# VHH binders against Alpha-tocopherol transfer protein-like (Ttpal), part 13

Target 1, 343 residues: Alpha-tocopherol transfer protein-like (Ttpal), of Mus musculus (Mouse) (q9d3d0)
Amino acid sequence: MSEESDSLRTSPSVASLSENELPLPPPDPPGYVCSLTEDLVTKAREELQEKPEWRLRDVQALRDMVRKEYPYLSTSLDDAFLLRFLRARKFDYDRALQLLVNYHGCRRSWPEVFSNLRPSALKDVLNSGFLTVLPHTDPRGCHVLCIRPDRWIPSNYPITENIRAVYLTLEKLIQSEETQVNGIVILADYKGVSLSKASHFGPFIAKKVIGILQDGFPIRIKAVHIVNEPRIFKGIFAIIKPFLKEKIANRFFLHGSDLNSLHTNLPRNILPKEYGGTAGELDTASWNAVLLASEEDFVKEFCQPMPACDNLLGQPLLPEGLISDAQCDDSMRAMKSQLYSCY
Key: E = the ipSAE of ESMFold2; O = the ipSAE of OpenDDE; V2 = 0.75 times the mean of E and O plus 0.25 times the DockQ between their complexes.

## First folded at step 5 (VHH)

Design g27 (from b01 with R98K; framework vhh_7nfr_2; at its last look DockQ between E and O 0.64; V2 from the best seeds 0.00; counts 0 for: pae E 3.9 > 2)
Fold by ESMFold2, look of step 6:
Structure g27 (fold): chain B 343 residues (1-343), chain A 121 residues (1-121)
Amino acid sequence: as target 1 above (343 residues)
Amino acid sequence: QVQLQESGGGLVQPGGSLRLSCAASGFTFSSYEMSWVRQAPGEGREWVSSISSSGSTIYYADSVKGRFTIARDNVKNTLYLLMDSLKSDDTAVYYCAKGYDEESYYGMDVWGQGTQVTVSS
């Protein structure tokens, strides 16, 4: 694979903007209405280089780049959708475009995780209590995604279902513009995790999951808090660490069983009693209800038959996170399977 | 090499006010989020407030919102906490803390010596 193809990309915003300079006012309403508070607009400006006065121009520039450089890519071109990728890459057009391409490539390359991705298909995971989102955000507006590997019983469902539930949750969370600006925090409770259970998350799975989160999903992970880690945690972390960028690896904070260190970062008033907090007992049912209430939206977005094969890069290659002619054929098989599974 | 030195603590009556200062050296102060954290006797540390590197984004714990004001002076490399309407529950050692990296809101890695605030009631 050659980075020279990526280096030859252009960003021709002038041609796309000329039509918008016509004197006649458009009769229809705008496609995007910002829901950020003024404080979040300020945060987005400072942290993400997002300028409200140029936001739609920047989105149009990305849209034009997609149409020029990846004309066969099957993707939404809605303002709100593209804006997620600009925010995740601090409004760097080239990096946002690469993230968008990788997002779709990752989804097509792992049908075991991304086919039929809807809450009702994952009731076993949701009922197990393996993951939830805490009911309150932290003081910085970050949702806290709570992961409890001890709740997973391998004979009930394979590890890929846990991974599906994580990505289902992330897709729901990134719909919020507040989350796009603030990011999320992960709280991972490793109490009771055995070596046998940890072995299911081997290097192959770890590479896929980490690669998607870092380079193929438009979300910002601000911290990963590890609590109750067993003696084998060093081994678990050693499996995933080679796939982490240095910046993300430095955001793993180990707190052990003494939760005072955790509470410096996550106030007790948003934490359940299980983690030394004052917000009551851990509640997994509320998040499950939020996901299940969104069932129809997920079916429409992720369980519909996919259009005829697209070519993300215009090349029939099989690099990680890219789609080839062979992977395009696999996407068609996944679409057929998804159709029968959804109905 | 990184040094944080708090000052301005003391004894105050309920309803009173104090101004804490934190002098910073040994790092590029204007590039980091800064925080105040407190620890009451026999308790764990409690996050109080944070301020972004430019000062434009500010967060407060619910327990102090509306009563405390965080500020920074990037020319003097100084962090401030203006405390009004003090309550006996505010009695604690107050620490100035530096963020772990330039783009993380979490992982405060360097702490000052602390300054005692005592609200007599």
Scores: ipSAE 0.378, ipTM 0.751, lowest interface PAE 3.9, mean pLDDT 81
Fold by OpenDDE, look of step 6:
Structure g27 (fold): chain B 343 residues (1-343), chain A 121 residues (1-121)
Amino acid sequence: as target 1 above (343 residues)
Amino acid sequence: QVQLQESGGGLVQPGGSLRLSCAASGFTFSSYEMSWVRQAPGEGREWVSSISSSGSTIYYADSVKGRFTIARDNVKNTLYLLMDSLKSDDTAVYYCAKGYDEESYYGMDVWGQGTQVTVSS
């Protein structure tokens, strides 16, 4: 009676597949930290309607609008980024949203300017001395963008390269919260500008550039000082003037060869010797170095393949017509402020 | 009509003090940035100081920082410049100027007739 000991083969326990811990969502980007001084906060409150206590709420409101109205805009939704647009439009949500849309629209509509937009691609322009940012801010805290069209040689590179360099510079400047609040001043020196050079500033290019500066870029231009403007400048200005909003047009100051006129607005201690200042020689190398040092940031922002937004081709982002003075009816401001009072 | 009228200028010794006033009329004074600009003999106009519409934001030229104080009374429609520790180099015609708006920028659309400040021993 051989007791066949039935060896019960204990089936191996199916190892419970450890629930793949879904990678924790990347830590919320470090919360926005305001770098503004108390004086700048006060200035921002007064000029921009920025309320520190509502700042993040306002940013969130814009963020929500972007998500709702433009879910395919493929824009940064970071607090610091959206805040540029809010500040540029004095915390008017609709205007800030429109500016943001235009900002991206401009980039898409002008590939010759915005493609491969990085400092290393603009070395010839930067080395020409066409533009620089002065080392000192004005008494109001504005950086002074100095432009010298005479330094451009049309045979070396097209006028679009100058525009690219200006845009790159503006992008760098607007990274500063201080610049977002204070704005910038432009100093344009037209000394030696020939008719030939001026002819490159056709109505088409002028319209595009002005469009970007007015309605397609989150920056406050506080003044445009023009010095050494030749007679031909009247022609150039006549071309540009129809595209300028009255507010911006009133911020153009023509000084001619009278540097004292310039000095009424910009003190000598921030101006280079070339413009009768005491701040040393005009230095372009320092700003070039700043831009070049920011190469990686620009590559990340401007050199990434823009997702083919196929379908947004329908609405001409550049309004064809003169945006008539639609009286932004103060009434609509009041109603929309009520709608967002729930935030 | 928009008008600015400066007063308070005069002869003062070095180290002395003056108070300039600018009476504004013909516009909503409280809505505009106001500025002081001076012109020394044989020199161009020099910006001195600006004050925002509310008075919350103030700017000074480096040459006058710590010595001059700009103020405004929006009820009285008056701009002030308190000038302390006056120097010979402060000798100028001082002009009151109205900005285009309440924002701080280098636009001035209306000027007063000016008031003479002379700093002399």
Scores: ipSAE 0.328, ipTM 0.714, lowest interface PAE 1.9, mean pLDDT 84
Fold by ESMFold2-Fast, scan of step 5:
Structure g27 (fold): chain B 343 residues (1-343), chain A 121 residues (1-121)
Amino acid sequence: as target 1 above (343 residues)
Amino acid sequence: QVQLQESGGGLVQPGGSLRLSCAASGFTFSSYEMSWVRQAPGEGREWVSSISSSGSTIYYADSVKGRFTIARDNVKNTLYLLMDSLKSDDTAVYYCAKGYDEESYYGMDVWGQGTQVTVSS
């Protein structure tokens, strides 16, 4: 690693920034107000290295890095928005910046998933019962995202529509500060999934989805519980495991038909009857209503025309897909900055 | 090799108290979240409580909240469960469990033989 690369990772101190002789902008309007409980503040300090006394300083440091290194990136610079990326990368400024850049790059690089991303465009997926968020959080405050691949009928719409519904749900969940600190749990039910249906989720799509979740989305995944998987799924998991970071791979739990194993991790009182719980029948309508009530917010964020981008090289600078933080060198960072500055 | 040795179980009357201990070895105890999991006769496993590596963040199942207290001693590599106001429903084998990573309270394996708690009326 070069010394210059290290310098790019350090933000000037607040004192150094205040020494600038440029005219100061007017005071910012009243901004971020923390909604975390005292217990969540303590958890954020322990797990995320979030120090409340330095929170706004850390947000400002990230904002200054965005303005300096990606001055033309079309992004929100609100305290609350930037804090999502700091929390997802444990207040590592360089990694948070890279996550922010990658997040916006996802929208540009995969229009099949991110164009016209709004609840009303996904009625077929939502009505199929493919996805819901359970009505109760687990004891650690994690929302449980329940996915049922067998509810997808390939002849009705392409697999990318299911992926759209997942990302739409993640965008809604990450708006909560509690979720930014606690993270989420995924419960994937493979009951009835044929090998033919599974073949639509090939290694190219799997790598792209995993890459975005690990390197392009500010969400903390605490566990992925898989139930009712066919025996062949262990072989499929062995194929995808190399694309997963070790930490995330260790959070995949294959329960088969053993609901007692599942209940060790998720208590019965938050699970629906379908998974051996006491929280009633699995309800997809309530989460669908939450998403539809958010229609205007999604139209504003995801359904506006993207600005025209002047590609200085007259061609795509990067191959399709995201480059992880671990693969980003100075040359790749410069190329990504040049590409994403047009976004 | 991870080793967890539970102790402190026994027979107690409803409304009584017990203190369970778990001696840990074979890993950096102070770096991992620890949990108590129980299994009632003829039933599946039920998560009871979890404690963060530092002891600052603690979670309880709704069924035991206000009655049980989880604690840890990182110098002695020992996890504790203080059980007050015991009910017949608390009758189970209690297992000490380690998390798979330093931040996850999920996907715990049962380590050791457990300790039997019997609350007789």
Scores: ipSAE 0.441, ipTM 0.763, lowest interface PAE 3.1, mean pLDDT 81
ESMFold2 (binder alone), look of step 6: mean pLDDT 82; pTM 0.835

Design g36 (from b01 with M108F V110Y; framework vhh_7nfr_2)
Fold by ESMFold2-Fast, scan of step 5:
Order: sequence, then C-alpha cells, then structure tokens
Structure g36 (fold): chain B 343 residues (1-343), chain A 121 residues (1-121)
Amino acid sequence: as target 1 above (343 residues)
Amino acid sequence: QVQLQESGGGLVQPGGSLRLSCAASGFTFSSYEMSWVRQAPGEGREWVSSISSSGSTIYYADSVKGRFTIARDNVKNTLYLLMDSLKSDDTAVYYCARGYDEESYYGFDYWGQGTQVTVSS
C-alpha cells in the first residue's frame, strides 16, 4: 500500500507542565490571525525574540521604515509578509529591512531565475525528479527539501532552471508560519554526479545562489545533509565554502554512503527507502501537485509586468520594454540604485 | 577545558526505568543546547532528544516520545534523561553532546565518554 499520512507535519515536542498556567498571548488585530501553536509561540519567543504582545507593533515599525527609506520599492506590506523578514532576522528591524530590500533586489537583478517564475514554466525540472519536499517533517518540525543533481541532464536545460525550481519551492514553504519559525533541512543526494556536470556550478553561480539563501531570502536553514558524494564533491565544496558564513558551513554534514550517519540526524520513519528509511518510496509527484496547485498565486506574485521609468514619467517605452538610463530622471536612477543585487 | 561526563546507566528489565545524568564543566552550560545521542551494538548513532539553553524548547525522536524525558539544571550544570517503559531496543551506549549552534540541533562539538544501558531479562 501507498504511504498514508494523517498529518504532513510532525509538531515539535514540548515537555512543559506549566503551559496552562501561563497567560495567553494578546489577541492579534483584525485581519491577521496567528496560526502558530502555543509550543511554536514559545519557540519563536526563545529563538527569534518574537513577543506576541509586540508583534503587530514590530510589523508596523518595519512597514514605516520601508515607506520612508524605500518609497519606490514595489513590495507587499501585509502583516504576514513582513513577519517573514522579522522572524528571519530575530526581530532586528534594521537587519529585517535590509533582508527585504535584498529579497527584491535579488529578484530584479537575476531575470534568468526570477522572470516568469511559476510552476507550469518548470515542468521539465519538476518531471525530472530533481527536487521534492518529503511528506513528513523532522522531529523539530522542519520540512526536508530533497535534491538529486544526478536527475539533471545539462543538454535538456540550463542549471538556472534547477535554481528556479529550488527558489519556487522555498517561496511555497516560507508561506507557512510554522516553517518561518522551524526552518528547513536540505538533503542533497550526489549519487552519479560527474566532474562534467559539476563544472556547470561555477563560482559566479555559487556566489549568487549562496547570497540569495544567506542574505536575500527569509529562510532558516537548520542543516544540509549530503549523501553519496563522489570524489568530485571536494571540488564542488571548494567552490561553495568561501561564500558560506561560518555558522552555515558548520551545518553541512557529509555522510558518504553511511546511512547510519544520516539517520543520526534524520530519523528513518521520515525518510524514503532510497535513504534507508521506512516512509515508502521517494515521491516527487505529491510536491509537484502542491506547486502546480499554487500556479495562480505565483503568476500574481512573479509574472506581473514591472513598471518602467518611462511610464511613470509619461515617456514612451523603449522597444521590448527596456529601461534606458537616458530616459530616466535622477529620481528613477536613485530608485534603481536603492535596489540591492544579491551580491 | 570542556568536559561532559555521563552516569546512571546499567542493567534493567523490560518495562523498567533509568535516570541518566551528564555533568558538564569547562564552559557556560546555560548558554548551550544539549542533546542525548545513543549507539546500539553494531549500529550507527541515533539522536534521542535535545533541550534548548533555557529548557523551554525540547525535542524527542519518535522512538522515545512519551517514554523519555529530557531535563536540565543550569544551576548544577547537569543534563538528565529520564527513561521509562524501557524496551530491549533501547539497549545502547548513551552519549551527552553539546550543540555548537544555537539554531541547530544537528551538529555537536563535544561529546561525553558514554554510559551503557542494557535492557534484558
């Protein structure tokens, strides 16, 4: 029989006997409803410095900073959206603002990855089995993003399509408040990765990808587990390591073919049989269906036309909708210069 | 000099209980996440439980949920594992481990020598 889950997530365990004696957090204002359990509220307080009683005040402070410092930045100012950035930077307003600016800067600076970003545009990557999210979270409530570089055939499409699929998945995962608090785990299976395939992941691409993940996206990465890495992995890691912050580098765990080492970190009951687990066969179809069901949301968010400075100034657009520096005033150039690139 | 020393292991019958202790010294115990990890004969290491620096956030492996309780005493610099309803599958060497990252329970920089728990009749 196929695996059946009554729940797609395992909740973090909490061993507190005084939970019922603690005062309830203050209610959220109309329009925003917190979906966190009491255990996750406690975890967010401890790990992220999130005070429920100050939550909407903190969101408003960030909103005011965006409006004042980056008035031309096209961004959502919704409470739920801004909370992602506050949670990712432990409610440090300046760091959260910088992350938000970088998030939009990355999206504008890398059109190969961010243009027309929607599930239906990534059918080839999704059908290849390059990535999936496992159906069960780990004991800490982290979703496990499984990637298999061996499933990518470079002659079929460029490496940027794989990066698009990863980013699309991260965008979907971070919509969950539980994921904003718990974070994610990455499981990378390097079985069959050749030197030729590895050569496509050069230092410029590595710098941009790592820059997005560390400084341009509101995600907590708790661990990166690498299995079945061949000798070539030393070359791949040599390219990656200089761009990693020490904290993140320490979260890389190389298991080789030793699945017992992997199981120290990821329990067998959440892993598919391909990784020594008991959760059935690796299923990529379920996550692909989740992404495809989100098509309209991604079209709304990532496939809207960007305003050109010519339109804002009442000037005619360039052929193909390109913006020319000669047709933008100093204000429009200043707006562009305020948008951060990923690096 | 960081030191972690486990104690409290031994022989116990199925359904019995044991309390493991880990005495920590040479660092500010109250600032670190702490974990219990076990290794059964002929098998790899299996993470059992983790507790945050304050004790507010606790995690358990599914195999021990409802049977084991992790606790810490930051005044005494001691980590505990209270094991109830012990099964033969719980037979292992139990290690106390210090986390090296406040936001991750997956990496450990220091380990104790381990204490043997044997569940048999």
Scores: ipSAE 0.373, ipTM 0.737, lowest interface PAE 3.8, mean pLDDT 81

Design g38 (framework vhh_7nfr_2)
Fold by ESMFold2-Fast, scan of step 5:
Structure g38 (fold): chain B 343 residues (1-343), chain A 120 residues (1-120)
Amino acid sequence: as target 1 above (343 residues)
Amino acid sequence: QVQLQESGGGLVQPGGSLRLSCAASGFTFSSYEMSWVRQAPGEGREWVSSISSSGSTIYYADSVKGRFTIARDNVKNTLYLLMDSLKSDDTAVYYCARGYDESYYGMDVWGQGTQVTVSS
């Protein structure tokens, strides 16, 4: 795959041009070039129905559908960007289109989370040690997103700042083609979480967060491992369970304080000492540095003024906090109707 | 009845080889990711290897890479673990386990285990 990808990356070669012609324009940048190894290409074929020989055709089909059905949707149409949505929905064009529409709709409907979403705005959350991505992937190549709710102090900032930090991290992770194919694992450490802290994660917020992750974000979550859950976790899980699709509910693993159960899925050599591993102490500084180095990319994506016609939409997409594929699609039709009124 | 039954364990000398088998019944074996997990005396469970439903994607724990080979036969509904260059540290009960699907990283069905002892 590396040699095939390098061949596809080749800039146009020009020869035999007249010296009397205008200076040669710079060559066009190469189109999409696959960065996946041969093993990952095979995995994508088996798990995602991704056929390399049809990849660009599939991307073009999605692009054509966006242009035809949602001509006023403000979105990137780059090959690499659209491929995220195809991979997240196993190359089902209709489901990928719906996910793309939902992705933008969810972002617009929750400004408390998605407005001014950039690393420098989240220094308090990042410095608290609330989240990190472990330095080593699991055996399947999944990055491990570790979250520690007990590190949050409610008097310092609202719970939505923690949610912002999670989505910021997911936006960074999904840029990697390897992550698009392999997915991620979440490790949630509930040690020390009080009933008072848990009360801030009510059903409205749970519904919004879970709805966006299931229906509005192009990421494959392969497992959610929960450790050190207190007795109140049954209450927390009872709040979130009704909003989980069956497939995702089946990916929740409760380990309690017995880390031997955790180690059947996450080997000791990728885990920090805090979770019975040998990979040193839990390090949040390295992931924080990665996020901060990406500041300009996030400013471009989340911190720009909305176009005038987009500002006329004015309708919240998540008033009751529930997003389904059908509900987001209905909201997007309303948004399209509003945009047509701009003209 | 959904069942996994391991066999092939035994006593072997350091540097020796063993082949473990796991017979699956009661479900469509060819549709599930399969894994090997081991538990040494007095220790927790350690994941060893996983293989995708088609057999095209394979993962190994660092402790066994280059020494163990996982394989499957979807016609015979059988999972294999070929163990070469066995070390004393490989002494454990070896369990066959089923994943839920290709996108699910967890084990929901377990065999009863087969004992592997590496000793002179």
Scores: ipSAE 0.011, ipTM 0.460, lowest interface PAE 9.1, mean pLDDT 80

Design g39 (framework vhh_7nfr_2)
Fold by ESMFold2-Fast, scan of step 5:
Structure g39 (fold): chain B 343 residues (1-343), chain A 119 residues (1-119)
Amino acid sequence: as target 1 above (343 residues)
Amino acid sequence: QVQLQESGGGLVQPGGSLRLSCAASGFTFSSYEMSWVRQAPGEGREWVSSISSSGSTIYYADSVKGRFTIARDNVKNTLYLLMDSLKSDDTAVYYCARGYEDYYGMDVWGQGTQVTVSS
């Protein structure tokens, strides 16, 4: 069987060149181009079940599932964007789809964190030294997100501003395909954290933060290393542990002031002197500069107007294309209001 | 019982070579990432090298790149570290350690094997 000619040659209405003629479609955007090294392609095959020869087929399958099950979800359907979710769920289509839906749902559920999310809005947090990404990856290629809760002064701004800075950093990191394959490591330095400061991280905030990180963000967290934790930390961990998946809970490592176990996991040559390493002094200014240089990207992503809510039941939109406010919770309405005020 | 047993350490001259072995028992060796970690006299533990469960993905500390080679034999449940061009700074107790493929960290350790590089 030979294939039929696909050349279009039908012209029954050549005389009717009128308003019925559709304009030429815009040129297709550049297709996805893989930026992974050969070693990372091999790692993705072994650890994520990513077969390069099926990559675009798998992305298309997820795209088709989004269009079928969540046709009104306001989301990018770009190959590169969808690939983040496939990699985060080891190419399990159903889990990747749920992660994508949760990503948008979680972002809408917490307007205090996700509305007007851009580096220039977070200068106070960034300048406090609360957060940085270390200049060197670990041996597995994982970026190390270092957080220092003691740098936060509760009277200066609410704890949600620190959470905003964390998610801004995660959004920046996940843009890298290397990070999508390798994952990240978190290094949390609890030196100086008082009971008073710790009390601001209660069960409601813990549930939201942990829920988003586990079920609503396409990032693989490989380990959470905690150093200089005070005796109060057992109480903090007891609050958060019920919300952690067992696999993630087993990736929490408490090192105290004895850094021998930390150095087993994070080599001294990638750590600053503050954590027993040889990579110089802890530098927060370099990562802050990276974030500020990304200002326009964040404005485009987090300061665009958003519909009231998505149709969770797969029902058609109203004839005018409007979504009823009655279908949205209070968090979604507040998020919509804040996003529209971005301009 | 879950166990890792190192062997092959000893005294060697600078510029010499040694081959370390680690025999694994009591678990499915082929399902775990494996690592070599060393501890020099008076210093903390330092990561040396890791190898994925399949053996295809390999990592080295900058101080040993080009001199050390990590390898595994999943049929024999054995991890290897081939050490070439040894320097006095390589003097340490070398530990074999187990890690999960999608897990960052090490939960099972051997007893260690002493490597001494001196004249």
Scores: ipSAE 0.077, ipTM 0.605, lowest interface PAE 6.6, mean pLDDT 81

Design g40 (framework vhh_7nfr_2)
Fold by ESMFold2-Fast, scan of step 5:
Structure g40 (fold): chain B 343 residues (1-343), chain A 120 residues (1-120)
Amino acid sequence: as target 1 above (343 residues)
Amino acid sequence: QVQLQESGGGLVQPGGSLRLSCAASGFTFSSYEMSWVRQAPGEGREWVSSISSSGSTIYYADSVKGRFTIARDNVKNTLYLLMDSLKSDDTAVYYCARGYEEDYYGMDVWGQGTQVTVSS
């Protein structure tokens, strides 16, 4: 028994009366303050088309697009958050908007990975030595995410726990403006990976992980260095390659057991002894401590109730339907809006 | 078609100076990041320095910082490495290399190399 009116549907401001009753609104939180050094401001201008004089204008343009095209999308709209998406897409407004929509869609579509995402829930995988971030950045300021798949024991917990630990680390890294400008490098050590272990990373999981990293997460991946890959790695790469954009596929470097080619891109003074470097022994405890110290921030962001969101046909959002932003024109963008709107 | 050609290497005494040049052809030089990479006898390759497409952003390996200067001339399609206060440890074949993209340090095109020998 609901009456309808087009004017009532499109016009009501439900908060207007309570606002009028207060003589002074509470003060706004402090605005965005840039933490970049002068050198990084110059780099962002050159590599990302980021003009400091237009930064707030560009953020406002993205904010207005979100409000107009996805008014029901539950998202943060603060300057710092929106800048992550602009920087990840070199200040292309349409591509940044699509990335933001995909980011929320992916998080909603894979609760096994994104629900209750907090360091204390992942102690087993963190203590296994599966993942760390090296203490030193590369010469371009890129953090190096080191992954060791052989440390995972499938009988102890499912492969999705390893994926959770990766995304937890990426969420922590992208909070840094330096990382938003510089990007990251991945160093994957395949020593000891058997065909049996590899079988747990099938094409369905590969498609979802790669799709989220390429089209659903505001991080710039500059290189993926693979060391100690076994003879079966050609088969593993054949599984993942069809899901990689050509640009990203060209950033994969296979070094085998000869680390001389690795040292061409990652200097020895930032690498641990395990990878022919001089930066001491590989340490996973320091990064684990950084993550655990961030527990409350992750609880606030990832352990709150998520809003329900359906497309215009009442169907849930799915990362499977991601369309490459390189193929997107105005018509295709309208189609994407229909798939990823919250209604 | 796409080529990088190094020159300027040679024999020099410790404390001496050399200027390396790299002539680029077959692509839009001004659109790419360029790098110098060296390989010492019996050792692997070591990255030395990189310069952005416009020349505004420059990086150096710690081993050469303060001694080497990278520069480019986008009109002449030429990359330079000015090497001062040379040490015996600087003895290597020096390669000119092109990056995949402005914001990436990976190399897709390499020159033939030029030999630098620092010895008395």
Scores: ipSAE 0.044, ipTM 0.555, lowest interface PAE 7.5, mean pLDDT 80

Design g41 (framework vhh_7nfr_2)
Fold by ESMFold2-Fast, scan of step 5:
Structure g41 (fold): chain B 343 residues (1-343), chain A 122 residues (1-122)
Amino acid sequence: as target 1 above (343 residues)
Amino acid sequence: QVQLQESGGGLVQPGGSLRLSCAASGFTFSSYEMSWVRQAPGEGREWVSSISSSGSTIYYADSVKGRFTIARDNVKNTLYLLMDSLKSDDTAVYYCARGDYDEESYYGMDVWGQGTQVTVSS
């Protein structure tokens, strides 16, 4: 990669095209290409009812459903994007469609969390050591999202910044087809969490966070391991438990200071020293680097103006898919808001 | 071919114990998450417990926590449910299922046994 300036060709020296011939349309975007190993293809077939021979047909069925039933929904219809929702709901088309609608509804209902969502905007949270993804997966191939609430200093920034960092990480993780098939595990370390810090996580915030994770985000949460929880955790759990679906509530494991209990689920060789493991010291810098390397992708997805209203046929009214507020009827806005509900 | 066969059900008094077994054949048992699901007379299916492929991660419904224990033997291709402190409300047909539970859908459980009847009565 020696750089001696290569002068880009600036003038066409091609044979003349017909003067009235329209320019050729750009090539179609590349289609979906499966990145799963053969073992993960087998696992997806067995656990998610994903049949490779019908994968694109199933994606097309979901695409047709969203176009028909939610023509005003501003969403990606890419194969890879829609496949996330099918995998999260075991190829149940109706449930996958509802999850997609909820995903966008949740993002629109909480701009404090989802607006300007990019790694560079969250450097304070990332540098605090509040969260990381461990370098090794668990025995089921699940990435382990490690969260440390005590690293948050409320005077530095509001609790919503921590929530932003969690969702930023989940958005990055779910881009991986391996993660779409295997799911994730959460390891939450409550060491040092004070009653004062806990008071910032009230029932309104808990309901929104849990609602998004259960019904508005295409991720499978296989387990939530809680370690070093203080006595106040009973109060925290009492606040969140009514908002949890039974299956998710039953995936909460409270280990206290009993690392042997933790090690039955997460082997020592995948855990850092801080959790009785042999995988070195807890490293937040590596995951932060992964997120920062994805900056431009997040800017394109979360840092653009709100999507335009489509016409009654689901087509963009402007070449860029944008329309002014004056072209968006109040009744269309109200209907769109209802269609995007998280609940 | 692919089959799950439950056994160990029966009639017990309240406070009694039972051990259910599920024999798996025709697939690589050690590669799959396994579940127990029950259905009481006149009611829908209720998920009871699930266990990961290695046996390291275990889940229980609130109604059975502290009373039931799920276990597996990957050498014998057998899933177990040890039921202690049985209550009349535990009366159901108990099904062994291959796969992970999803409260909104049982579609991820693609292989089911024929069930074994558990009756808790005085």
Scores: ipSAE 0.011, ipTM 0.355, lowest interface PAE 9.3, mean pLDDT 80

